# Ledger of designs, part 51: VH-VL binders against o60147

Target 1, 175 residues: o60147
Amino acid sequence: MLEKNKYLYIFRHIQTNQVLLSQGNVLKKTALFQLPYPLQKPVAPNGMRPAKLRKDHWVPLLKVEFPNESMFQSVFMQLLNYRKYRSVQPLTSDLLKLPIPVRRRKIMRQEVPNTIADLADILNKEKFPENSVRLQLSDKSDSEYADWPPSVQIDSEEIKLSRGFREKTTVDEAR

## First folded at step 17 (VH-VL)

Design vd3
Fold by ESMFold2, fold request of step 18:
Structure vd3 (fold): chain C 175 residues (1-175), chain A 122 residues (1-122), chain B 107 residues (1-107)
Amino acid sequence: as target 1 above (175 residues)
Amino acid sequence: QVTLKESGPTLVKPTQTLTLTCTFSGFSLSKYAVGVAWIRQPPGKALEWLAHIYWDDDKRYYPALKNRLTITKDTSKNQVVLTMTNMDPVDTATYYCARLRYYDSSGYFDYWGQGTLVTVSS
Amino acid sequence: EIVLTQSPDFQSVTPKEKVTITCRASQSIGYYIHWYQQKPDQYPKLLIKYASRSFSGVPSRFSGSGSGTDFTLTINSLEAEDAATYYCQQYDSLPLTFGQGTKVEIK
């Protein structure tokens, strides 16, 4: 009908490496509500969810084209559930020994590899035809965070920025 | 295609230092979320983690053996080296290197080398 | 140091029957537990990660469950090639530790 979306867009924050899922190539302000806030864990609340969406801080991470809208909706919901499920799990005992600012930063920095691993885990459990799911990355080396099923075709072309930046912006917080 | 292979001496005398090299291919130890570990298994016994090293050179050792172990990497050669000092016959074991996959603040070993049996005897 | 205690140490099971292996942790470890299969004279192979998530290529007859301190690996219908020793491994806290192993044989 009028809205037949079969594309998943994932963005990363240039400073914190947090990720947001989107049905469109541009982020809506409500996307910020995806960021986890575990009820049973020590957190630094204002450090895990920004007060406002600053679009110049979010760049494309990856794009997925599914065979149809039904498959897109299934995978999109599962990704949100995986993220929510992680957010309510007890933190490791080692992580709890760290000062809260260090702990928060480590949790945020895991979002990119964790999200990519979650996507691959979901796709490995789905019974999609071979090469029916097209994956395009901003950095093809990020595909190394997971093993991909035969249903996934990884595009040889990396994503060009479609809004905001002409070039990919990299923030190295490990320095 | 991820592969790891252990190399080094198979017979070591008590008190000597063991040096084992893990040579791997199909992945890089310069990318976040991966490391290489050494795990040993005495004949007929359980697996024992010894040490691991991450892409950022963060190193962890089994506490009771920390004063005997050193783990290092050479990313240009895709190698990780373990040295273990003051070998004793109780250290006789098959030594494995394995890729450590890090996810959600924890990790598991998804690819293993074939292992190398190191015998410590006079 | 977290101790993982597996039960039983050994079991002999008729083909096509269910195998249940338990792993009990000395403290709560959330879901940070992984299971390995080691056949005689082979290196260990990953079966289950994070308590219940199957690794790629693992047959559907293998499943994992549990949270906190009590974890279970299940083989719903034992096949001949499943004769092996099974280990659980935690990474909730360093040092990383393995269970003592459970040897499964075909009767």
Scores: ipSAE 0.630, ipTM 0.813, lowest interface PAE 1.1, mean pLDDT 85
Fold by ESMFold2, fold request of step 18:
Structure vd3 (fold): chain C 175 residues (1-175), chain A 122 residues (1-122), chain B 107 residues (1-107)
Amino acid sequence: as target 1 above (175 residues)
Amino acid sequence: QVTLKESGPTLVKPTQTLTLTCTFSGFSLSKYAVGVAWIRQPPGKALEWLAHIYWDDDKRYYPALKNRLTITKDTSKNQVVLTMTNMDPVDTATYYCARLRYYDSSGYFDYWGQGTLVTVSS
Amino acid sequence: EIVLTQSPDFQSVTPKEKVTITCRASQSIGYYIHWYQQKPDQYPKLLIKYASRSFSGVPSRFSGSGSGTDFTLTINSLEAEDAATYYCQQYDSLPLTFGQGTKVEIK
């Protein structure tokens, strides 16, 4: 059936735990623009943007089915706005006291729980019908990063990681 | 779904050690992004943060009191325990436990227990 | 440690009128400030997180604003149930600190 997109796909980087949002089950190269621009100084607030999209480095985190495309678009844009709002804030004073490598690692490790928390915060404020939003996770324990509204039904089956969102590819492909 | 409840003695004599237990449900301390804190409020006064413990066992204490405070957790029992030594009448307060939600290198208290009044008197 | 100074200490306000409560930090704290409501004989409840983001279930009449050192909690149209003490809290730097509180009463 030819439907307007009502699915949100979220990927994480296997090494850095950075997060990318997608409206499709395959990441587009333009998704990298969601990550902070590479910084020239050692005091970056977030992880660095890779020069190329290595699809074998990104694995499924979760998938969300919305009731319709309008709701998908609203939540997708809000997630991007939440991330942007967070990215422009100064680092905490305590974080700035840490050695730069430690600081970077702490910032990057937060992206998965921060994104899941943002999604839940948005869904808790929306007036979606009960059980109208289906959430499927690669690891169901990740649902513990947030409190979910009655509108969200968490799928009993996890996303199969080896056959998840990404297409199998060789490590030499850079297209 | 998320609940926290404080338990322990309500009357303590000066010099004794206070032990308070926070029993919680609806979340786990074995996963990233949450902690449990102890916050007190003397009658008619402002809130004072005492200590908190995160999922990774990272512990923080109010500096002026850290020699008197110990915070521990038992993740399997969903409990966090605070001990405070050498109690004094000035420590009379309502003691709250609260869930600390970690986000963007910072945190806030999204769910609180009902509180327990601890009176320190002879 | 970061001192949060709230103003005013006390307000008596006519129902349906606007209430503003300010919180000033002794140093810049970005957006790392949160607001709580404590009704008489109750535990505190979260209203606003990260300066301006409302917590789930909080009435839309509550809003927060500010950055750096100056922050404001606003109640657009005061309801009788809003009579409470309001606290700001920072977590830019340990120790975590609260403001001294602002008591709001219905006139």
Scores: ipSAE 0.699, ipTM 0.838, lowest interface PAE 1.1, mean pLDDT 86
Fold by OpenDDE, fold request of step 18:
Structure vd3 (fold): chain C 175 residues (1-175), chain A 122 residues (1-122), chain B 107 residues (1-107)
Amino acid sequence: as target 1 above (175 residues)
Amino acid sequence: QVTLKESGPTLVKPTQTLTLTCTFSGFSLSKYAVGVAWIRQPPGKALEWLAHIYWDDDKRYYPALKNRLTITKDTSKNQVVLTMTNMDPVDTATYYCARLRYYDSSGYFDYWGQGTLVTVSS
Amino acid sequence: EIVLTQSPDFQSVTPKEKVTITCRASQSIGYYIHWYQQKPDQYPKLLIKYASRSFSGVPSRFSGSGSGTDFTLTINSLEAEDAATYYCQQYDSLPLTFGQGTKVEIK
C-alpha cells in the first residue's frame, strides 16, 4: 500500500509573528490551542490566544513535505514539544535588563527563526534518508536561520500566496 | 559546510597591539541569528570569552578587557577582526574564532576554528 | 558575572562505565547552558545545547539534563575516544562564561 505524502505547514501571524503548526494548508480552529492562555505570559506582545481564528491574519511561513504519516507525526509532535518547552523557560537575565519596548521587539522577532531552527534541529536528529524531506519557504532566505541535514531538499521556488494568505494551489491558479 | 579560520601574528611583543582575522565560509553575517565570537585559552587553562559581533553589527565585549578590545566585521569578505591593545605575557593563549548561533535570546558556539597560538614575549 | 563550577575537576574512568559531570551556576540560568568537548590539542566541539539538546553528529551516549542552577552532562558508556576536557558555558547573561573544565581520562 503506497502511503500518501503528508504536508506540514507553518503559519506566521502578520502582526505578532506568532507561529502555528498545521497539517495541511488550511488552519483549523484547534491550532489556536498551540498558543498560550490569555492569563499566561505571552511570548510576544499581545500574543495571547485569540478567541477566534482569523485566517486572514495568518500567512504561510514554510511547507514541509514528508513521504509518509509516521515521519510527519514525529516531526510535528517534536516541534510542538520544543515550542512548549521553550515557552515555559524564563527570559534571559540580559533580556530582562533591557527596556520593555526593546525587549518586546526582540521577542517578536525571534519566534520565526526559533521555529525554523527547531525544525532543523529535529530533522538533524531524525536522520531521515537523503532528500526524503522537501522544504519550501515563503522567503527562501529564511533557510539561513538554520543548518539543514542531507535529508532535506530545499525548494528553489518560494510558496506562492493567495489573497487569502494561503498557498496558491493549481486550483487557485486556474481561477 | 561551515568553516572558520584564524589568521594573524603568532608572536607579539609586550605593549604591542594584536590583530587577528577570522575568515569564514558556509554562512553570512547578514542574516538574523548569526554572530562570530572570539574565545581564548591560555595553555593548560579554561576557555575565556572575549567578544562577539552579530549580524546587525551589535558588539559585546568582556568587561574587564573592553578598553583593550575592538571587534569589527566585513560581511562582504566574510571576515571578523579582533584587535587587542597593550598585550602582556599573561595574554599568551590560543585564540579561537567561532560561529555564534543566536537562539531564544541566547546563543551557543556551534562551529570553531582550529585556533591560533599567540605568544607574547620580549 | 555568572560563575559556573564544574565537578569533578578530574575523573579517571574505565571504558564502558558511566560518566557524570556536573555544572553549577551561581544563579538561576534557566536552560541557557551548553556543553563542549575538547580533546587534547584540538578545538572545542559543541556537544549539547540548551541543557539537553544534542548537537548534530553527537553520539547518543552523550546526554544533558538540568535546569535552573544544576546541570549534568552524562556519558552513558565511555569510549576511549571520549578522553577529553569538557566545559559548560552559559548565555543567560553577559559576559559569557565557561566552567573551569572537567578532564576525563581513560583508565
Scores: ipSAE 0.888, ipTM 0.948, lowest interface PAE 0.5, mean pLDDT 92
Fold by ESMFold2, look of step 17:
Structure vd3 (fold): chain C 175 residues (1-175), chain A 122 residues (1-122), chain B 107 residues (1-107)
Amino acid sequence: as target 1 above (175 residues)
Amino acid sequence: QVTLKESGPTLVKPTQTLTLTCTFSGFSLSKYAVGVAWIRQPPGKALEWLAHIYWDDDKRYYPALKNRLTITKDTSKNQVVLTMTNMDPVDTATYYCARLRYYDSSGYFDYWGQGTLVTVSS
Amino acid sequence: EIVLTQSPDFQSVTPKEKVTITCRASQSIGYYIHWYQQKPDQYPKLLIKYASRSFSGVPSRFSGSGSGTDFTLTINSLEAEDAATYYCQQYDSLPLTFGQGTKVEIK
């Protein structure tokens, strides 16, 4: 039977550092539903859900290659569950003492390391074969946000694409 | 493999200053998401957090001991140093350094050193 | 300062039986509670983070639950190597605090 590799794509917002998970190398508009719905009108860049998906505002953070659909689905759903579970928890008492703009910036800035930590936590609990999961990062030092199991092979090549996860076709070499 | 190790004197006299060094490997304090803390445990008693320092040099101290404690780091040496002034016999305890993993504006201690017993006696 | 009160202080338990340890916070702390195991003459080891998330390598017999002010650590079938003192720890608000500990021994 025909096996296809399955990819998990994770994007970061260039200004707020919010994170979106995707099954495809291009974000769908519905990905915005992963961000908390504001109780009032969104106030960008203060970390609220943007009204519109601006694809040029979301850059690659990392991608994960799984050998099959079952592994991908297990990890993807657990990541979504981690984010949902965290989103319904009360904020810390110390955070609640801060002015709202400061509080929101701190919450959004931790989304990158929190998401990477969640991914590693899930992979450490799974019993995947050694080197069966390939991880590629836009900034390889971001791997330091977590401890990785033997199942994860961290690609030595960083994601170097200008936007998104696809290579662009060269149009003019001299410019 | 993440490891931490405490070093420093094991015997001090009252009023002296204690200086403890935590030397660690397998992680760096130069990136977001980690810190190093000092936690002590008097013989037969509960754990007591003293201080911690984050990757960005942000420092936190137990309020009642704030005037006696100083925590610093040297990222290039993978070291964190705790200084505690005016030692008293009540400060006799095993002193641990531990990695603080930062997550969701909170943190937990995932890796600990073996601890060093510091005895304060006249 | 948030006080964490553990119960019981001491529990002697027959092997393979269930152990339940409670930790009660003096104010609501969300899910910002973590559990540690300290065997005699050893350093503490992380078991459960954020109330219910097991740390990697922790046996599946350990689980945690609760939110707000009341939290439990459960060992669903006690093994001999689980004889230890267990501590809860909060980081909802500074200063960081630990519970007084619960000693579990094999009967």
Scores: ipSAE 0.754, ipTM 0.866, lowest interface PAE 0.9, mean pLDDT 87

Design vd3
Fold by OpenDDE, look of step 17:
Structure vd3 (fold): chain C 175 residues (1-175), chain A 122 residues (1-122), chain B 107 residues (1-107)
Amino acid sequence: as target 1 above (175 residues)
Amino acid sequence: QVTLKESGPTLVKPTQTLTLTCTFSGFSLSKYAVGVAWIRQPPGKALEWLAHIYWDDDKRYYPALKNRLTITKDTSKNQVVLTMTNMDPVDTATYYCARLRYYDSSGYFDYWGQGTLVTVSS
Amino acid sequence: EIVLTQSPDFQSVTPKEKVTITCRASQSIGYYIHWYQQKPDQYPKLLIKYASRSFSGVPSRFSGSGSGTDFTLTINSLEAEDAATYYCQQYDSLPLTFGQGTKVEIK
């Protein structure tokens, strides 16, 4: 009768800083559909949707634990909508004044902060119960990209996943 | 809890330099996507952006006042300082500092100080 | 610089009535516009960010819409506490600019 906890994983690309949402700690090929087409607003240099999912190119950014499916689905869909909306909007005039290489670098740096900000914005609006949502980050300092509502409890422990969606090993720590 | 507070002289003579300090808490200027801005408002008039400084020490100024404005930050003290030279009675206004959130190559002011009224008079 | 023109400059409204404030940009600015509320003798407070996203703690009666050059702030049912001056602000390009403000008074 008690609903099972649901987990949202957010991954970032190690080179382009593109972001993918995942239900679970294993990315599906279909997750690539979250990325814009070449004809759309580029997220990074050569921000084309990869033809294949290279799991070793993605690392965990954060993990969100929800107490039920309803909360998870709501936040998940809203995140997708936020990203989609942002992707179809024109770039700022200020950004367009910059040379293409500079512009690309600037865009690359904002994808992760934008996603985290989106998550916090959505959670602030939802007004979930206090400490009902658990947030784990690969880098705890990334929590500073947003202000979090009382519904979010930030774990003191960081995510211990590495490239390829596996637990960090001694070898990984030595690199 | 995010808070900002302006401090400095409330009376300045013409041609003198105004120095205002913004002391803030609840956040730091050490992480991407945050900045601190100064906005002023003459009595009974609209808001006017003056300058802002980002976490990486990147600074932006209102072009018409650029030669008169200097903005600096002390991250360790959680302070941002604005200096404005050659003050004139026309510069009489309430001066606000505000946190700037950087998002999608844009930005907004989500938290503001109470403001400090600065009067320029001989 | 981008000029933001609000309309009207002033309106007196009966409580529970709908209030509409418009902001027109001198050029297309996408959705890079924000709305602030400033009550008498207070500092401005963020209401809406990026044309339609409500800031935390903002009552549901406030909403924003628009894209390109024309934007609208709506109060679907005016409360007495909503008496204030409202400003739009753009960050499509520097320098950052505000509208001239719309003063809303309660009848």
Scores: ipSAE 0.867, ipTM 0.930, lowest interface PAE 0.6, mean pLDDT 92
Fold by OpenDDE, fold request of step 18:
Formats: sequence, structure tokens, C-alpha cells
Structure vd3 (fold): chain C 175 residues (1-175), chain A 122 residues (1-122), chain B 107 residues (1-107)
Amino acid sequence: as target 1 above (175 residues)
Amino acid sequence: QVTLKESGPTLVKPTQTLTLTCTFSGFSLSKYAVGVAWIRQPPGKALEWLAHIYWDDDKRYYPALKNRLTITKDTSKNQVVLTMTNMDPVDTATYYCARLRYYDSSGYFDYWGQGTLVTVSS
Amino acid sequence: EIVLTQSPDFQSVTPKEKVTITCRASQSIGYYIHWYQQKPDQYPKLLIKYASRSFSGVPSRFSGSGSGTDFTLTINSLEAEDAATYYCQQYDSLPLTFGQGTKVEIK
């Protein structure tokens, strides 16, 4: 259990592409607090925080292994701060000029890249030891959303987590 | 490592068409949040955005120059080409290509070429 | 188009002093502003993105702040190598635009 504290998991909502950060591989109900309030800037088509966490609606986006929990916590908090800050900023005027359906589509597409970019940005600033941070993505191509510092080694294998839950087991695969 | 390099003629006669090529490495124009832009800078003056092309081949042009500008990409060659017609001495400038990062429906230029000075003169 | 006006246009500063450059947008642009450094005879380099996020490799003495219409680039302690022209750039709306630049020289 202690070892899980050094792992950052990011989940993506299968419909809205909203993202949730998680310490460890199991989403907690409290993770929903990361999502914007209804009156805040919409990051997804609905632009709202769901009332209930439906874990089955969330799929793993990426996993980050840090050398220790302290480093995890630092990055985690910074990510939350970035997200919070973004959530209170207005949409670009350029985006607002677009028809609502187009705008929604664009907003839907940007949250994952934004989050990945945020992560890379934070890691670039932290200047952790070379290859001390291990990044594994569900889609390897998602690593292209940002440039990564030398501290990050990208795993060639994709993560195999069940929706909203811990890594798939043989039982899960058989289900 | 991300690199960009501009190539093309350094001297163009008035009314002729300028064709510049940006050759880049360290990234590809096939994934969301990436584009390549052309920015120019007349000697001793400020930077001026001309055009950029996104990963999905969507293109944007400076409105006042839109009718003169064409931007294209060849993903397989990692090249972006800018053509500018009807060149005038006022178009004399250092022309830069730069990588555009597109996040939060906004964008910045994180890596630049060294630029190429294009002089328009008879 | 959105007009970015920088101030001052020029300043001569003694090393180790604080430098402040302001960029004012003709309309509110949120935090969608970026700062570049261009040294003489060099290409522009990204310093700050989205008003306050330092780009990779940028010294800690550089910082950005602001939102809406007023933005600031700060050099806490000017170094000799910081002699350059600094530009703000917005991507709130197309066309993309730059400020007119602020030239910083070492006194």
C-alpha cells in the first residue's frame, strides 16, 4: 500500500475526456473535486462535475512512477494548481467565435493534451534526477503532446488498467 | 531535440514569389497540439506572425497578407513551405519558422529556426 | 486584431537590478500571453508561457505575471547576458500578434 503512494495515475472520462488525477491506481470519490463547478469554465461539453463517481466511465490515461511519495506529492499538487488556475480563466476569444458544436468538440479534445503538457511542464521545472521518473501511457502517442525532461523515461509498453480501477488481473480479462 | 531550419532564396525581386521551406526534426506534424508557424521580422523592427499550419492541416493566415500567403506541410519530409506572392521591398525581413504548441486553445512558439534574411530588391 | 503595447520601449539597467516590462492588451486576453527574449542577431527564445509559466531552461530570475489586459515580465536580478529585446505575444484571438518589443541594455 505504501508503495502505491509514489504513483500518479491519470484517468480520462470515456465520453467527456475530462481527466482526474489519482494517487494510486484506484479512483476515489474525492477526485471529483478536481472537476470544475457548473458556473466555471467548461472543460467538457457538459462543463459540470458529476454528482457521482462512475468508475466504469473512467479509463486510464497514464501512470507516473516517482522515486518517492514526496516527489509525487509535489507534482500532484502542482498539477491540481494548474488545473484550478485554468478552470477560472475565460475561454479564448478565438474559441468563443466558433459555433457551439465545434467549440464543444475542441474543448473536449484539449483537456488530455493540456494535462499532459502540464505534467511535462512541472517535471521540467522540478529537475529530478535523470530517468528517475517513469511514465507509462495507455496510448504511447500521447507522449507527443509534450516535451519531456531527461528525468522522465517513457515506457515502451502501454498501461493495462481496468476502467476506474487497478491494473487488470487475469480475472478482469476473463470477465 | 527539436530543431527547425529555414531555407530558400535570400534575394527576391519585386513582384516575384518567395518560397521558403522549414525543415524540422524532433517532432512530427501528425499529433494534436503541434503546428509550425512563420514569423518575420523586418530589420530593427518587431516580430510579425504570418501564418501557421496545424497537425490536422488546418491553416491560419495573417488577414492582411492572406491573399499572398500559402502554407503547406509535408509530414513525411518534416517540412513546411511558405509561399508569398508579389513580394515588395517592404517585405524585406528575417523570416523564421517556429514550432507552435497548441494548448488550451492557445498557442506559443517554443522552438525557432535561426531565421533567414530575405531581401526584396531590384 | 489585438494590439499589445509594451512599456517601456527601452531601458538601460545596472546589473543586479530588477527589471520590469509591461505588456498591455487592447482587450482582455485572459492568461493567453507569452514572452520571448531576443538577443542581438539571434532568434527569439521562449521565456514565459501563459503569463506565468517559465519555459524549460529559463533561469529563475525570470518571471511573468498578470491576467486580463495587463501583464508583466520581471527579471529579479539582471545579468549581463540578459541584454536583449523582449516581446509579448498573444493567442487569445487570431491573428496572433506581438508587442512592439522592449529593449533592455546593460548600463
Scores: ipSAE 0.888, ipTM 0.947, lowest interface PAE 0.5, mean pLDDT 92

